# Designs tried in a protein design chat: VH-VL binders against Protein-tyrosine-phosphatase MKP1 (MKP1). Part 27

Target 1, 143 residues: Protein-tyrosine-phosphatase MKP1 (MKP1), of Arabidopsis thaliana (Mouse-ear cress) (q9c5s1r149to291)
Amino acid sequence: ECSKVADHIYVGGDAVAKDKSILKNNGITHILNCVGFICPEYFKSDFCYRSLWLQDSPSEDITSILYDVFDYFEDVREQSGRIFVHCCQGVSRSTSLVIAYLMWREGQSFDDAFQYVKSARGIADPNMGFACQLLQCQKRVHA
Key: E = the ipSAE of ESMFold2; O = the ipSAE of ESMFold2 at other seeds; V2 = 0.75 times the mean of E and O plus 0.25 times the DockQ between their complexes.

## First folded at step 15 (VH-VL; framework fv_unasnemab)

Design s3 (from q1 with heavy chain R31Y; at its last look DockQ between E and O 0.94; V2 from the best seeds 0.00; counts 0 for: loop humanness VH .296 < .308, pae E 3.2 > 2)
Fold by ESMFold2, look of step 15:
Structure s3 (fold): chain C 143 residues (1-143), chain A 121 residues (1-121), chain B 107 residues (1-107)
Amino acid sequence: as target 1 above (143 residues)
Amino acid sequence: EVQLVESGGGLVQPGRSLRLSCTASGFTFSYSWMDWVRQAPGKGLEWVAEIRNSKESYATYYAESVKGRFTISRDDSKSIVYLQMNSLRTEDTALYYCARLFYNEWYMDVWGKGTTVTVSS
Amino acid sequence: DIQMTQSPSSVSASVGDRVTITCRASQSVSSYLNWYQQKPGKAPKLLIYYASNLQSGVPSRFSGSGSGTDFTLTISSLQPEDFASYFCQQGYSTPLTFGGGTKVEME
């Protein structure tokens, strides 16, 4: 269940994050671990890791970190790398960050970016708080 | 021109220490990951150590055969990688290469000429 | 650790010959396999990365193939400057490990 959502962006859950074979077969170079509280960096010496400390809660504020995440995704793209973005299930936290990135980079509405990500990963389902935050920040994300 | 130049090799007795240096030029050193690889006389190549860039918090990794005895470090302002080798053993005798690693496919595209370390009683 | 086994250990060949060198990994390395050439007294030189990609400046007579555990380096028509030792290296898992080498020498 390693879902390719862009040339340089893959998304999934902890099951993929702990499987080096799947990661290497997809050419993954970087791993964004959205759940540093509970998932370790399973293969520290074999990949480039960044960890975030997000709860899957409607009250969790993701907008404050979005531009740091966008910069990281762009750094990976410029280096011709492939980033695997994960949380526990690959449903809410990781997909929300990827949706936000597509909104910013491609100029898409939240709805269009969400449908794009969902077409690549059918279980994508940002929690209501994340969805509301991304919808409310369309103007700010669209420069 | 991209170039790596090693120095600091020599003859030492077992249990002694040496410090190798590798001076880089012709590329943005601060962005690169840097590795040490050694080659014993008439033998193949053995990966020794790696130091990553500042984005990776200068993380270091070592081959099991040298862990605890060797320390890799870098000075980005001088474009130098160091290998501090303590508690040297006769099996550490080798030509030591400094190399630039490309982590996307984990290959070494630039190598120095190497510096010889001989550990002998 | 992933052991890399090269065969043959040496090859005697003439200019114009097709030379093949094999490399086998003790476990799958996907396509994370690189090839180096090393002439006596010189540092290794990268030839092929990620199983089959030709490094810039390397002649097209060199090619790589394979995936998983079995890999091949081919020199389609040996030239005088190709007499050297060749090493494979896996990049799948640390520690990075090299094959024992194959010496290609003049008959």
Scores: ipSAE 0.480, ipTM 0.840, lowest interface PAE 3.2, mean pLDDT 91
Fold by ESMFold2 at other seeds, look of step 15:
Structure s3 (fold): chain C 143 residues (1-143), chain A 121 residues (1-121), chain B 107 residues (1-107)
Amino acid sequence: as target 1 above (143 residues)
Amino acid sequence: EVQLVESGGGLVQPGRSLRLSCTASGFTFSYSWMDWVRQAPGKGLEWVAEIRNSKESYATYYAESVKGRFTISRDDSKSIVYLQMNSLRTEDTALYYCARLFYNEWYMDVWGKGTTVTVSS
Amino acid sequence: DIQMTQSPSSVSASVGDRVTITCRASQSVSSYLNWYQQKPGKAPKLLIYYASNLQSGVPSRFSGSGSGTDFTLTISSLQPEDFASYFCQQGYSTPLTFGGGTKVEME
């Protein structure tokens, strides 16, 4: 399912990422592929792609890329675009990046941002390492 | 005043080359995606080529009818988009338009007046 | 490639008439359909984008409707400057494709 989290942000898994009709019907202009080694850029000529290479592992460090991701989300918002953020299942990697963005942009705690994302996408479940990293980073993200 | 002005059209023999230019003014050219569209005499419009901005690494895309023969390029410092047309054929005879593409809804909101390319022996 | 079929190919009409032009796509294009006006010897001019949005500076007598495969451009009361050709264009998938055009001419 393609889950709308914000006016410019949608989240899902590979099943949506490879379905052009779902992407176009939701007005998607940009795609953030969190799993570039695993999932290809299925419709490169029809969207704007950016790929990341994240493993769904508690030891994966996501904090080092957060401001690059935030800049990308803001660039899309400023151009009135809509970004689809995906990993394989749309559970951990993609949702973690969106949770971090809401913490930064809206000043939400990790728990509030997570609940917000989970209300839009019930299967959202960052792995323990990602959750821990975002909890540890919330002072810096809010600063 | 937003303008696109094409130039470089003319009469050429089949198999020859021609380079079209499109000069942009009145907007931030470097942010825009730019397309070429052509119209054969008495016929409809045919999309030809597209070049994206620097954020998209200047990616280029072509209609099948021109792949391998035409090359689109741009010079952001001069606000110019080019169409290099090699191995021209009589069916390439058309009025060639330069257009600015708005990629959110994939429409062309600014067009030039076009430049005529005639390919005949 | 998505083929766009316009009808009618030509319309004879008088000032004040309602003119309706239709455009059909060979497959769904969602709402990614745009309309252009072209007068002889002039560049195309955008009228309607994303099926129904009126481009700035375009008179309100122009309107667009439809989604999926079937789309309509309507001129509610034809004016002398509206005698021209009209083209639809799908923006759903590359290559971008245009309808064959509809010439609106004076009776």
Scores: ipSAE 0.507, ipTM 0.846, lowest interface PAE 2.9, mean pLDDT 92
ESMFold2 (binder alone), look of step 15: mean pLDDT 95; pTM 0.953

Design s4 (from q1 with light chain G91A; at its last look DockQ between E and O 0.97; V2 from the best seeds 0.00; counts 0 for: pae E 4.0 > 2)
Fold by ESMFold2 at other seeds, look of step 15:
Structure s4 (fold): chain C 143 residues (1-143), chain A 121 residues (1-121), chain B 107 residues (1-107)
Amino acid sequence: as target 1 above (143 residues)
Amino acid sequence: EVQLVESGGGLVQPGRSLRLSCTASGFTFSRSWMDWVRQAPGKGLEWVAEIRNSKESYATYYAESVKGRFTISRDDSKSIVYLQMNSLRTEDTALYYCARLFYNEWYMDVWGKGTTVTVSS
Amino acid sequence: DIQMTQSPSSVSASVGDRVTITCRASQSVSSYLNWYQQKPGKAPKLLIYYASNLQSGVPSRFSGSGSGTDFTLTISSLQPEDFASYFCQQAYSTPLTFGGGTKVEME
């Protein structure tokens, strides 16, 4: 349920987000909560939290926040931390941000980054709007 | 050379206030989380308070024994962390250490020498 | 709050002895357990972090082991400078809590 996608990036849903032992056993130091109005910061004093307010809707704009999210992922990596990225189910919102990061950091196409994330977390399934947005911004996110 | 130096301790009557200071040098203070830990005479160590860096919005956390009475704060331009202690009680008598917390593994790798607070009449 | 229980509270030992100190947590802390040394009149000094990692500059005669609730600090061959008090600290959750300490003293 807590899926390791990169050395510093883990993905999951609310069930993992509210289980301190799973988070600590995976060495999580930071939590990116994609659904701040739905899921609270369950262990605020024990982790570093950042919350986003994303809907799982094809019309939700994720491209406007991508470079802020990338900077945050890089800050965690440079400090040797581990970030847990979650939404409600760990299917669309959280996985879309991680796919975008792999496209940016590793220079992968959307399809390659998606297959990589899906191999680590089989239920990964960005909604059509997120997928279209990431395909459209592919040149822009390459480093 | 990495160093923390506490000051502001002394003898004070119950119910009074005291402000401790901790001056940091030799490291990037503004990126660090800072904690206060105390050690009562003949007793073990007790965590007191923590203040995080600006990226964490200077969030503060307190032990239950001091919540509502003590306030931790910091001035990054001067590299100083403060502990304002109000409504002091005799059980607050202790040697107060300032420490840098490394939050990846949650250990305190730099400690000051401490400043003594004695609360008695 | 997670209670940390150290044993023994003190030990008398001679230079060259093997010294073992234990620390028990009231609930699992995974490997989030640190060890500190404190000499009389001095601040604590970090020895071991994350159960078994030696801090830079700490002699290899110190080692840490354990996970979950039970942890051990071992000094394989006691040196004169090792007579001190030793504290464990759980790093799993706030409030961070310390063991009561173990004083290692000259017999």
Scores: ipSAE 0.384, ipTM 0.806, lowest interface PAE 3.9, mean pLDDT 91
Fold by ESMFold2, look of step 15:
Order: structure tokens, then sequence, then C-alpha cells
Structure s4 (fold): chain C 143 residues (1-143), chain A 121 residues (1-121), chain B 107 residues (1-107)
């Protein structure tokens, strides 16, 4: 239920986000809450939180925030931290951000990054709008 | 040389205020989290307060026993962390340490020598 | 809050003795447990972090073990400079809490 995607990146849903023992047992230091007005920051004093306000809608523009998200993931990696990235179900919003990061960081195509994330978290399924956005921005992320 | 030096302790009456200072040197203070820990005579250590860095929006946290009475703050330009202690009580009598907290495992790797606060009528 | 119960409160020992100090948490803290040494009139000094990791510059005669609720600090062969007080600290949740301390003193 807490899926390790990279040395510093873990993905899941609200069920994990509200379970301090799972977070601590996985060594989580930072939490990226993709759904800030839906899920609260459950353990504010015990972790470093950052919240985003993404809807799981094909019309939601995630590309505008990608480089801010990449900077944050890199800051956590540089600090040897572990970030837990979550939305409600850990299916679309959180996985889309992680897929985008792997495309940028590792130079992977959308398909390769998606399969990598899906192998770590089988329910990963970006909505059609997010998938299209990541395919369209592949040049920008690669360049 | 990494160093923390506390000052501002003394003898005060209950209900009065006192401000402690902790001056840091030898490390990048502005990126560090800073804590206050106290030790009453013959007693163990008690965590008091924490202030995080600018990346954490200078978030502050307090032990329940001091919440509402104590305020932790910092001045990154001077490399100083402060503890403003209001409405002091006799149970606040202790040696007060400042410490640098390493947030990955939440341990304090650098401590000052402490400054003594005695609250007595 | 997580209560840390440390025992014994005092140990009389001689140079060369093996000294074991225990720390029990009121609930699981996983491996988030640190140990500090404090000599009279001096600041606390970190010895062990995350249950078993030696801090840089700490002699290998110090070791930590345990997970969950029960932890131990062991000094394999006590040296004259080891007469001090020792404190455990849980790092699992705020507020950070310390054990009551163990004073290791000469017989």
Amino acid sequence: as target 1 above (143 residues)
Amino acid sequence: EVQLVESGGGLVQPGRSLRLSCTASGFTFSRSWMDWVRQAPGKGLEWVAEIRNSKESYATYYAESVKGRFTISRDDSKSIVYLQMNSLRTEDTALYYCARLFYNEWYMDVWGKGTTVTVSS
Amino acid sequence: DIQMTQSPSSVSASVGDRVTITCRASQSVSSYLNWYQQKPGKAPKLLIYYASNLQSGVPSRFSGSGSGTDFTLTISSLQPEDFASYFCQQAYSTPLTFGGGTKVEME
C-alpha cells in the first residue's frame, strides 16, 4: 500500500497518508499532498509537508507545476530524504507527477516511465488528460 | 568549529519574563532546525521548543507545558535563536540548552553548554 | 505523548565492566531511538542514533540495539571517561521525549 518507486520516492493514497507507523517504517521525511483541500496534513510536526490542489480531471493542468515539483523532489533527494507522494487513491494525480519526474530525471519516454511506476504500483493509472499532457510535454521534459 | 552558546539566564520571580539567546557559529545556521531542551536540577531532559528553517516557513512547535507562554524565534542574519519565556513558573527552573536538530532521524548533534534559569519567589 | 522509562536509574561499576542500560517506550517507536551521554557540568553528547548507529567520533565500545519498545545501550568495557549520565530519546513523534537518565558511577 506504500509503493516504493525510487530510492527517495514513495507513492500511495489517503489510507497510507493517515497512518504514521507506515510512513515512519518506510523512513518517510517529506510528504507531497496532491489534494490539499481534500486531505489534511495529518502529522504536521512529524514530517515536512507541501500541498498541491489538484483535481482528478482531464482538464486539470499539471504541466504548469511540474518544474516546481521536480525541484522539490531534487531537494529531498539532495537531503537524503524520502518523499511520500499521495492523492486520494494513489492512482492518477500522485503517479502522474512521479511519471513526469522520471521522464525528466532519467530521460525516459512517457511509456517507459509509466511502465516503471506501474511495475512498482500496479493501480497506477493517470487520467486521459494527464497522460496526454505528459505525452505532449515529453519534448520539454527531455530538453 | 561548530558551536552553540546560550545566554540570558538568571534568577527571576514567578510571573516575570526572561529572554534566552543562543548564538551559533561554524555551520550554515539558516538551513538548520533549532531546538531548546531543558534539564531541571537532578532531573532528566525535557524538550521545550523547535523552530525550523525558511524552507519549512519557520514553523514552530512547543511542548504542552510551555505552549502559550514561550515563543521561539530566530534571526538568520545574526545566527541567533531566541526563547522568550513569559509567565514563568517555579517548574520552569532548569538549565536551558539550545541544540541543532538533524531532522532525518530527529537527533540533536550539537548542543550548547546551557544557561541556568531559576524561578523563585 | 510517548513515555520513555529508563532503567536502572543508577549503576555502580568499575573500569573494565560491561554496563547495560535499558529504555522502554510506552508504544512502538520503531527504530527511532537515540542515546546521549552527559558528563557533570557539560552539554549532552550524541552517542547513538536510530537505535544502533554510532555517531562519528564515538568509541566502538558503545553499542545500541533494539526496536519497537525495548532498547539497550551497552558499554562493553567501561573506561574512566565513561562515568556519566546516559539518556535515551524517542524520535518517532513529537513531542520528543527523553528517558529519566542513568547515572553510571564508580563503585
Scores: ipSAE 0.362, ipTM 0.792, lowest interface PAE 4.0, mean pLDDT 90
ESMFold2 (binder alone), look of step 15: mean pLDDT 93; pTM 0.942

Design s5 (from q4 with light chain Q27E; at its last look DockQ between E and O 0.86; V2 from the best seeds 0.00; counts 0 for: pae O 2.7 > 2)
Fold by ESMFold2 at other seeds, look of step 15:
Structure s5 (fold): chain C 143 residues (1-143), chain A 121 residues (1-121), chain B 107 residues (1-107)
Amino acid sequence: as target 1 above (143 residues)
Amino acid sequence: EVQLVESGGGLVQPGRSLRLSCTASGFTFSRSWMDWVRQAPGKGLEWVAEIRSSKESYYTYYAESVKGRFTISRDDSKSIVYLQMNSLRTEDTALYYCARLFYNEWYMDVWGKGTTVTVSS
Amino acid sequence: DIQMTQSPSSVSASVGDRVTITCRASESVSSYLNWYQQKPGKAPKLLIYYASNLQSGVPSRFSGSGSGTDFTLTISSLQPEDFASYFCQQGYSTPLTFGGGTKVEME
């Protein structure tokens, strides 16, 4: 349930987000809460939190925040930290951000990045709007 | 050379206030988390307070024994962390250390030499 | 709060001896256990972090082991500069807490 996608990136849902022992056992230092007004920062004094408010809706625009998210993931990587990225179920919102990051950092197509994330977390399933947004902007995020 | 130098300790009566300072040098202070740890005479170490970096919105955290009485703050332009200690009690008597916290594994890798606070009725 | 209990509170030893210090947490701290050395009149100095990793510049005669609730610091062959007090500290949960210390003295 706490799925390791990269050395510094872990993905999951609310069940993991509220379980300190799972987070600490995986060496988590930072938490990106994609659903900040719905899920609280359960252990504010024990981790570094950053919160976003994303709906799991095809009409939600994630492209406007991608480079801020990439900068945050890179900052965690540079500090040798481990970030836990979550939404409610760890299916769409959190996995979409991680897919976008792999597209940017590894130069992967959307399909390749999605398959990589899905191999680590089998329930990964970005909503159609998020998938379309990432397909449309993959040249923009590719370096 | 990485250094932390505390100052501002002294002898005060209960109920009074003191402000401790810790001057940092030799590292990127603005990106570091800073803690205060105290050691009462002949006793063990007690964590007191922590202030996080600007990236963490300067969030502060306190031991329950000092919450509401002590305030930690920082001035990144001067590389100084402060501990404002109000309503001092005899139990606050200790050598106060400033320390740099590495939050990945929650250890303190750099310590100052400490400044002594004595609260005596 | 997680309470840390060190044992023994002091030990008399000679140069060349193997010294083992134990630290027990009141609840699991995973591997978030750090060790410090403190000489009289000086600040603590980090030796071991995350149960078993040596801090840069620490001699290899120091080692740490354990996970969960029970941890050890071992000095494989005591040197004259190792006579000091040693403290454990958990980093699993705030407030961060320290053991009561172990004083290693010359026999």
Scores: ipSAE 0.527, ipTM 0.848, lowest interface PAE 2.7, mean pLDDT 91
Fold by ESMFold2, look of step 15:
Structure s5 (fold): chain C 143 residues (1-143), chain A 121 residues (1-121), chain B 107 residues (1-107)
Amino acid sequence: as target 1 above (143 residues)
Amino acid sequence: EVQLVESGGGLVQPGRSLRLSCTASGFTFSRSWMDWVRQAPGKGLEWVAEIRSSKESYYTYYAESVKGRFTISRDDSKSIVYLQMNSLRTEDTALYYCARLFYNEWYMDVWGKGTTVTVSS
Amino acid sequence: DIQMTQSPSSVSASVGDRVTITCRASESVSSYLNWYQQKPGKAPKLLIYYASNLQSGVPSRFSGSGSGTDFTLTISSLQPEDFASYFCQQGYSTPLTFGGGTKVEME
C-alpha cells in the first residue's frame, strides 16, 4: 500500500506511515503528513516531516496551501529525495494534493491527473469538495 | 577544501560546563545537517547529537546518555556548530568530532580532527 | 536501539592477505550500512556507504556487501596503509550506532 506515483512521490495511509521498514525500503527521506492533529510524526528523528491539518470534508479548503505544497515537492525532487504523502487511508487528502501537483507540474487536466494517480493507487478517491476545488482551479494552477 | 575544525576542548571538573565549536568551510553549511560523535579513550565511536538545516527548522536530536545536559546549536552566518556541554561527568571524557551528515543514506562523509574533553577531579 | 556486532575484534594479517570483516545488526537495516576506517590519532574516514558504494578516493581493493542483518567489508590485498581500525555504522534508525570496531594489525 505504499504506492509509487512519481520518481520522488509515494502515497499511502497511516498503516504505511507507522512502518519504518516499508518507508526505508522505498528510500523515503521526507514525509508529508496531511493529518497532523490525528496522526503523529512516528519517526521524527529518522525522516524530514511536514505536517498539515486537513479534514476529509467537502468544506475543507485545500487550494490555499497548494503552492506551498508544490514548493515542498519540488524541494524534495531537487535534493534527490523521496516523499511519502499520507493521510489516514491514503484515499482522499493525500491523493488530492498529489493530483494537484501533477496538474501543476505536468500540465494535466484534473481528470487526466486523477486517472494517473488512480492507476498507481486504485483506491484514490478525492472527496467531492476536493475534486470540485481542483476542477475549479485547474486553469489557474496551470497558469 | 571541505574542512571541519573543532575547538573548545579542555580539562574540566565534573559538574562543570564546556562549549565546543566546529567551524566549517568549503561547502554550503546552511543546507547541511551536522552531527557530533565522540570516542572515549581506547573505545569505539558513539553518536552524540545532530542539528538539521534551516529547511528542517533546525531540529535537534540527542543520544539518551547526553539528553538534557548537552545542547547542539548552529550559527549559519558564521558557519559554526556548537555543543554546549553542561553537568559534565567523567564518562563524557572523549575526543569529540563534528561531522557532516548526508541524510539520504545517513552517512558521515566529512569529519573534523576532533577536540579532546577530559572530565576529571 | 539497533546493536551492531563486528567480528573479529582484531585480526593479525600480512601485506597481501585478503581480510574480511563482518558486521551483524540486531534487526534489519536494509542497505543502510556504512564502513569507516580509522588510523591511530586520526579521524574516521568513510570507505563504503549504503552497503556497497565506494566513496570517492577510496582504493578499489575495498568492497562492501550484504543487506538486511549481515554485512561484510573485504580488503582484497592488504597494503601497509590498511593497518587500522574499521567500524560499521547503521543509518536505518536513530540513534545512529556503530559496531565495536575491528583492529587490523601486522603479524
Scores: ipSAE 0.507, ipTM 0.835, lowest interface PAE 2.6, mean pLDDT 91
ESMFold2 (binder alone), look of step 15: mean pLDDT 94; pTM 0.951

Design s6 (from q4 with heavy chain Y59R; at its last look DockQ between E and O 0.96; V2 from the best seeds 0.00; counts 0 for: pae E 2.7 > 2)
Fold by ESMFold2 at other seeds, look of step 15:
Structure s6 (fold): chain C 143 residues (1-143), chain A 121 residues (1-121), chain B 107 residues (1-107)
Amino acid sequence: as target 1 above (143 residues)
Amino acid sequence: EVQLVESGGGLVQPGRSLRLSCTASGFTFSRSWMDWVRQAPGKGLEWVAEIRSSKESYRTYYAESVKGRFTISRDDSKSIVYLQMNSLRTEDTALYYCARLFYNEWYMDVWGKGTTVTVSS
Amino acid sequence: DIQMTQSPSSVSASVGDRVTITCRASQSVSSYLNWYQQKPGKAPKLLIYYASNLQSGVPSRFSGSGSGTDFTLTISSLQPEDFASYFCQQGYSTPLTFGGGTKVEME
């Protein structure tokens, strides 16, 4: 499913990433592919792509890339674009980045941002390592 | 005042080359996507090529009719987009327009007046 | 490639007439359909984008409607400056493609 989390942010899995009609019908202009080693850029000429190479592992460090991701989300918002953020299932990697963004942009606690994302996408479930990392860096992303 | 001004058109024999230029002014060129569209005599409009902004790594895309023969490029420091046309054919005869593409809805909101390319022996 | 078919190819009309131009896509283009006006010897000018949005500076007598495969451009009361050719263009999929045009000429 293609889940709208914010005016400019949509989240989903590979099934949506492969479906141009769903992407176009939702007005998607940009695609953040969290799993570049698994999923290719399916429609290079029809969207703006950026790929990340994240594993869904508690040992994967996502905090080091957060401000690059925030800059990208802000760039899309400033251009009145819509970004589709995906991993394989749209459960852990993609949702963790969106949760972090909401913490940073809206000043939300991890718990509030997580519940917000989960309300929009019920299967959202960051792995324990990602959740721990976001809790530990709460001051950093708020500042 | 937003403007696009094309140049470099002319009369050329089949198999030869031409380079078209499009000079932009009045907008942030480096963030804009730029397209070439052509109109053959007595015919409709045909999309030819597109070059994206630096944020998109200057990715380029081409119509099948020109792929392998035409190369679109840009120089952001001069605010110029180019169309290098090699191995020209008589069917490439057209008025060539430069256009700014707005990628959210994929429309061209600014067009130049065009430059004429005539390919004949 | 998405083929765009315009009709009619031409229409003869008088000032004050209501003119309707149709554009049909070979597959759904959602609302990614744009309309341009082109006067003889001039560059195309954007009129309507995303099926129904009027471009800034375009007179309100122009309107667009439709979604999916069938789209319409309407000029509610033709003015002397509206004698021109009109083209639709889909923005759903690369390559971008245009309709064959509709010439609106004085009766």
Scores: ipSAE 0.567, ipTM 0.857, lowest interface PAE 2.5, mean pLDDT 92
Fold by ESMFold2, look of step 15:
Structure s6 (fold): chain C 143 residues (1-143), chain A 121 residues (1-121), chain B 107 residues (1-107)
Amino acid sequence: as target 1 above (143 residues)
Amino acid sequence: EVQLVESGGGLVQPGRSLRLSCTASGFTFSRSWMDWVRQAPGKGLEWVAEIRSSKESYRTYYAESVKGRFTISRDDSKSIVYLQMNSLRTEDTALYYCARLFYNEWYMDVWGKGTTVTVSS
Amino acid sequence: DIQMTQSPSSVSASVGDRVTITCRASQSVSSYLNWYQQKPGKAPKLLIYYASNLQSGVPSRFSGSGSGTDFTLTISSLQPEDFASYFCQQGYSTPLTFGGGTKVEME
């Protein structure tokens, strides 16, 4: 259930987030917890944690945090680390951030980035608000 | 010319305090994680404490044997990591090493020569 | 805590000998196992990281192998500068823990 999307990016849900063996066997160094008030940092001293507090709601604004998230993903890549990005089920919040990053980093359209993430993680399904936000922000998130 | 140089060790009585320093040179100190490891005479190595980089909000972690008594800190402008040791006990007697930790595979690629702390009456 | 057990505690060997040191973890540490060399009064020196990767500047006569719980450091042809103590260390879980060491001595 730990889905590799890029050399430095893995996506999943809470079940993987609380399994140190899966995380270590995949070489995870960093964890982006999209649901900080819901899921704790299970292994604080064994990984580098960053927490966000996102609701899986069409009204949640993810665009305001995107460049901070992109900077974190790039810091991990530059340090040759591997980041595990999760929410509760690894369906909407975590995949939306990764889709946005691919749009920014690779210059992909929302549809192409979503297809790429979907091919790596078949249950990826950003809520319609997140999808609309990323479609509306394509020019801004492209490199 | 990457170096770590510890100082501040000495002979102290139980219950007293000491502050160890570790001066770093030859690398970007502010991006590095720094650990203290100790070795009692004739014994194995024991991890003591760790302080992470500014990107990790200078988070600190401690071995259970020293938690609440020791405080690790750093000054990135001086490239120094500190170990404040309070309420010292005879079992804290050891050679204290400073080390740079590489967190991807959790190895210590640079070590100092250590500074000796002796806790006795 | 993950207990690391090294054996033997000491080895008497001659220049040119093949020396093998083993390290066993009390639970799987995957490949998060590192090896260090230390001479008396000197700084520890990293030799091998992540079970088998040779640190830059370390002679090729040193090699590491193993995964899970059982690991080996090998010196293929012992040199005079290799008489030292050797320590393994797991990096899988905090607290980081070390083996008890192996002293390689001249016969």
Scores: ipSAE 0.539, ipTM 0.847, lowest interface PAE 2.7, mean pLDDT 91
ESMFold2 (binder alone), look of step 15: mean pLDDT 94; pTM 0.952

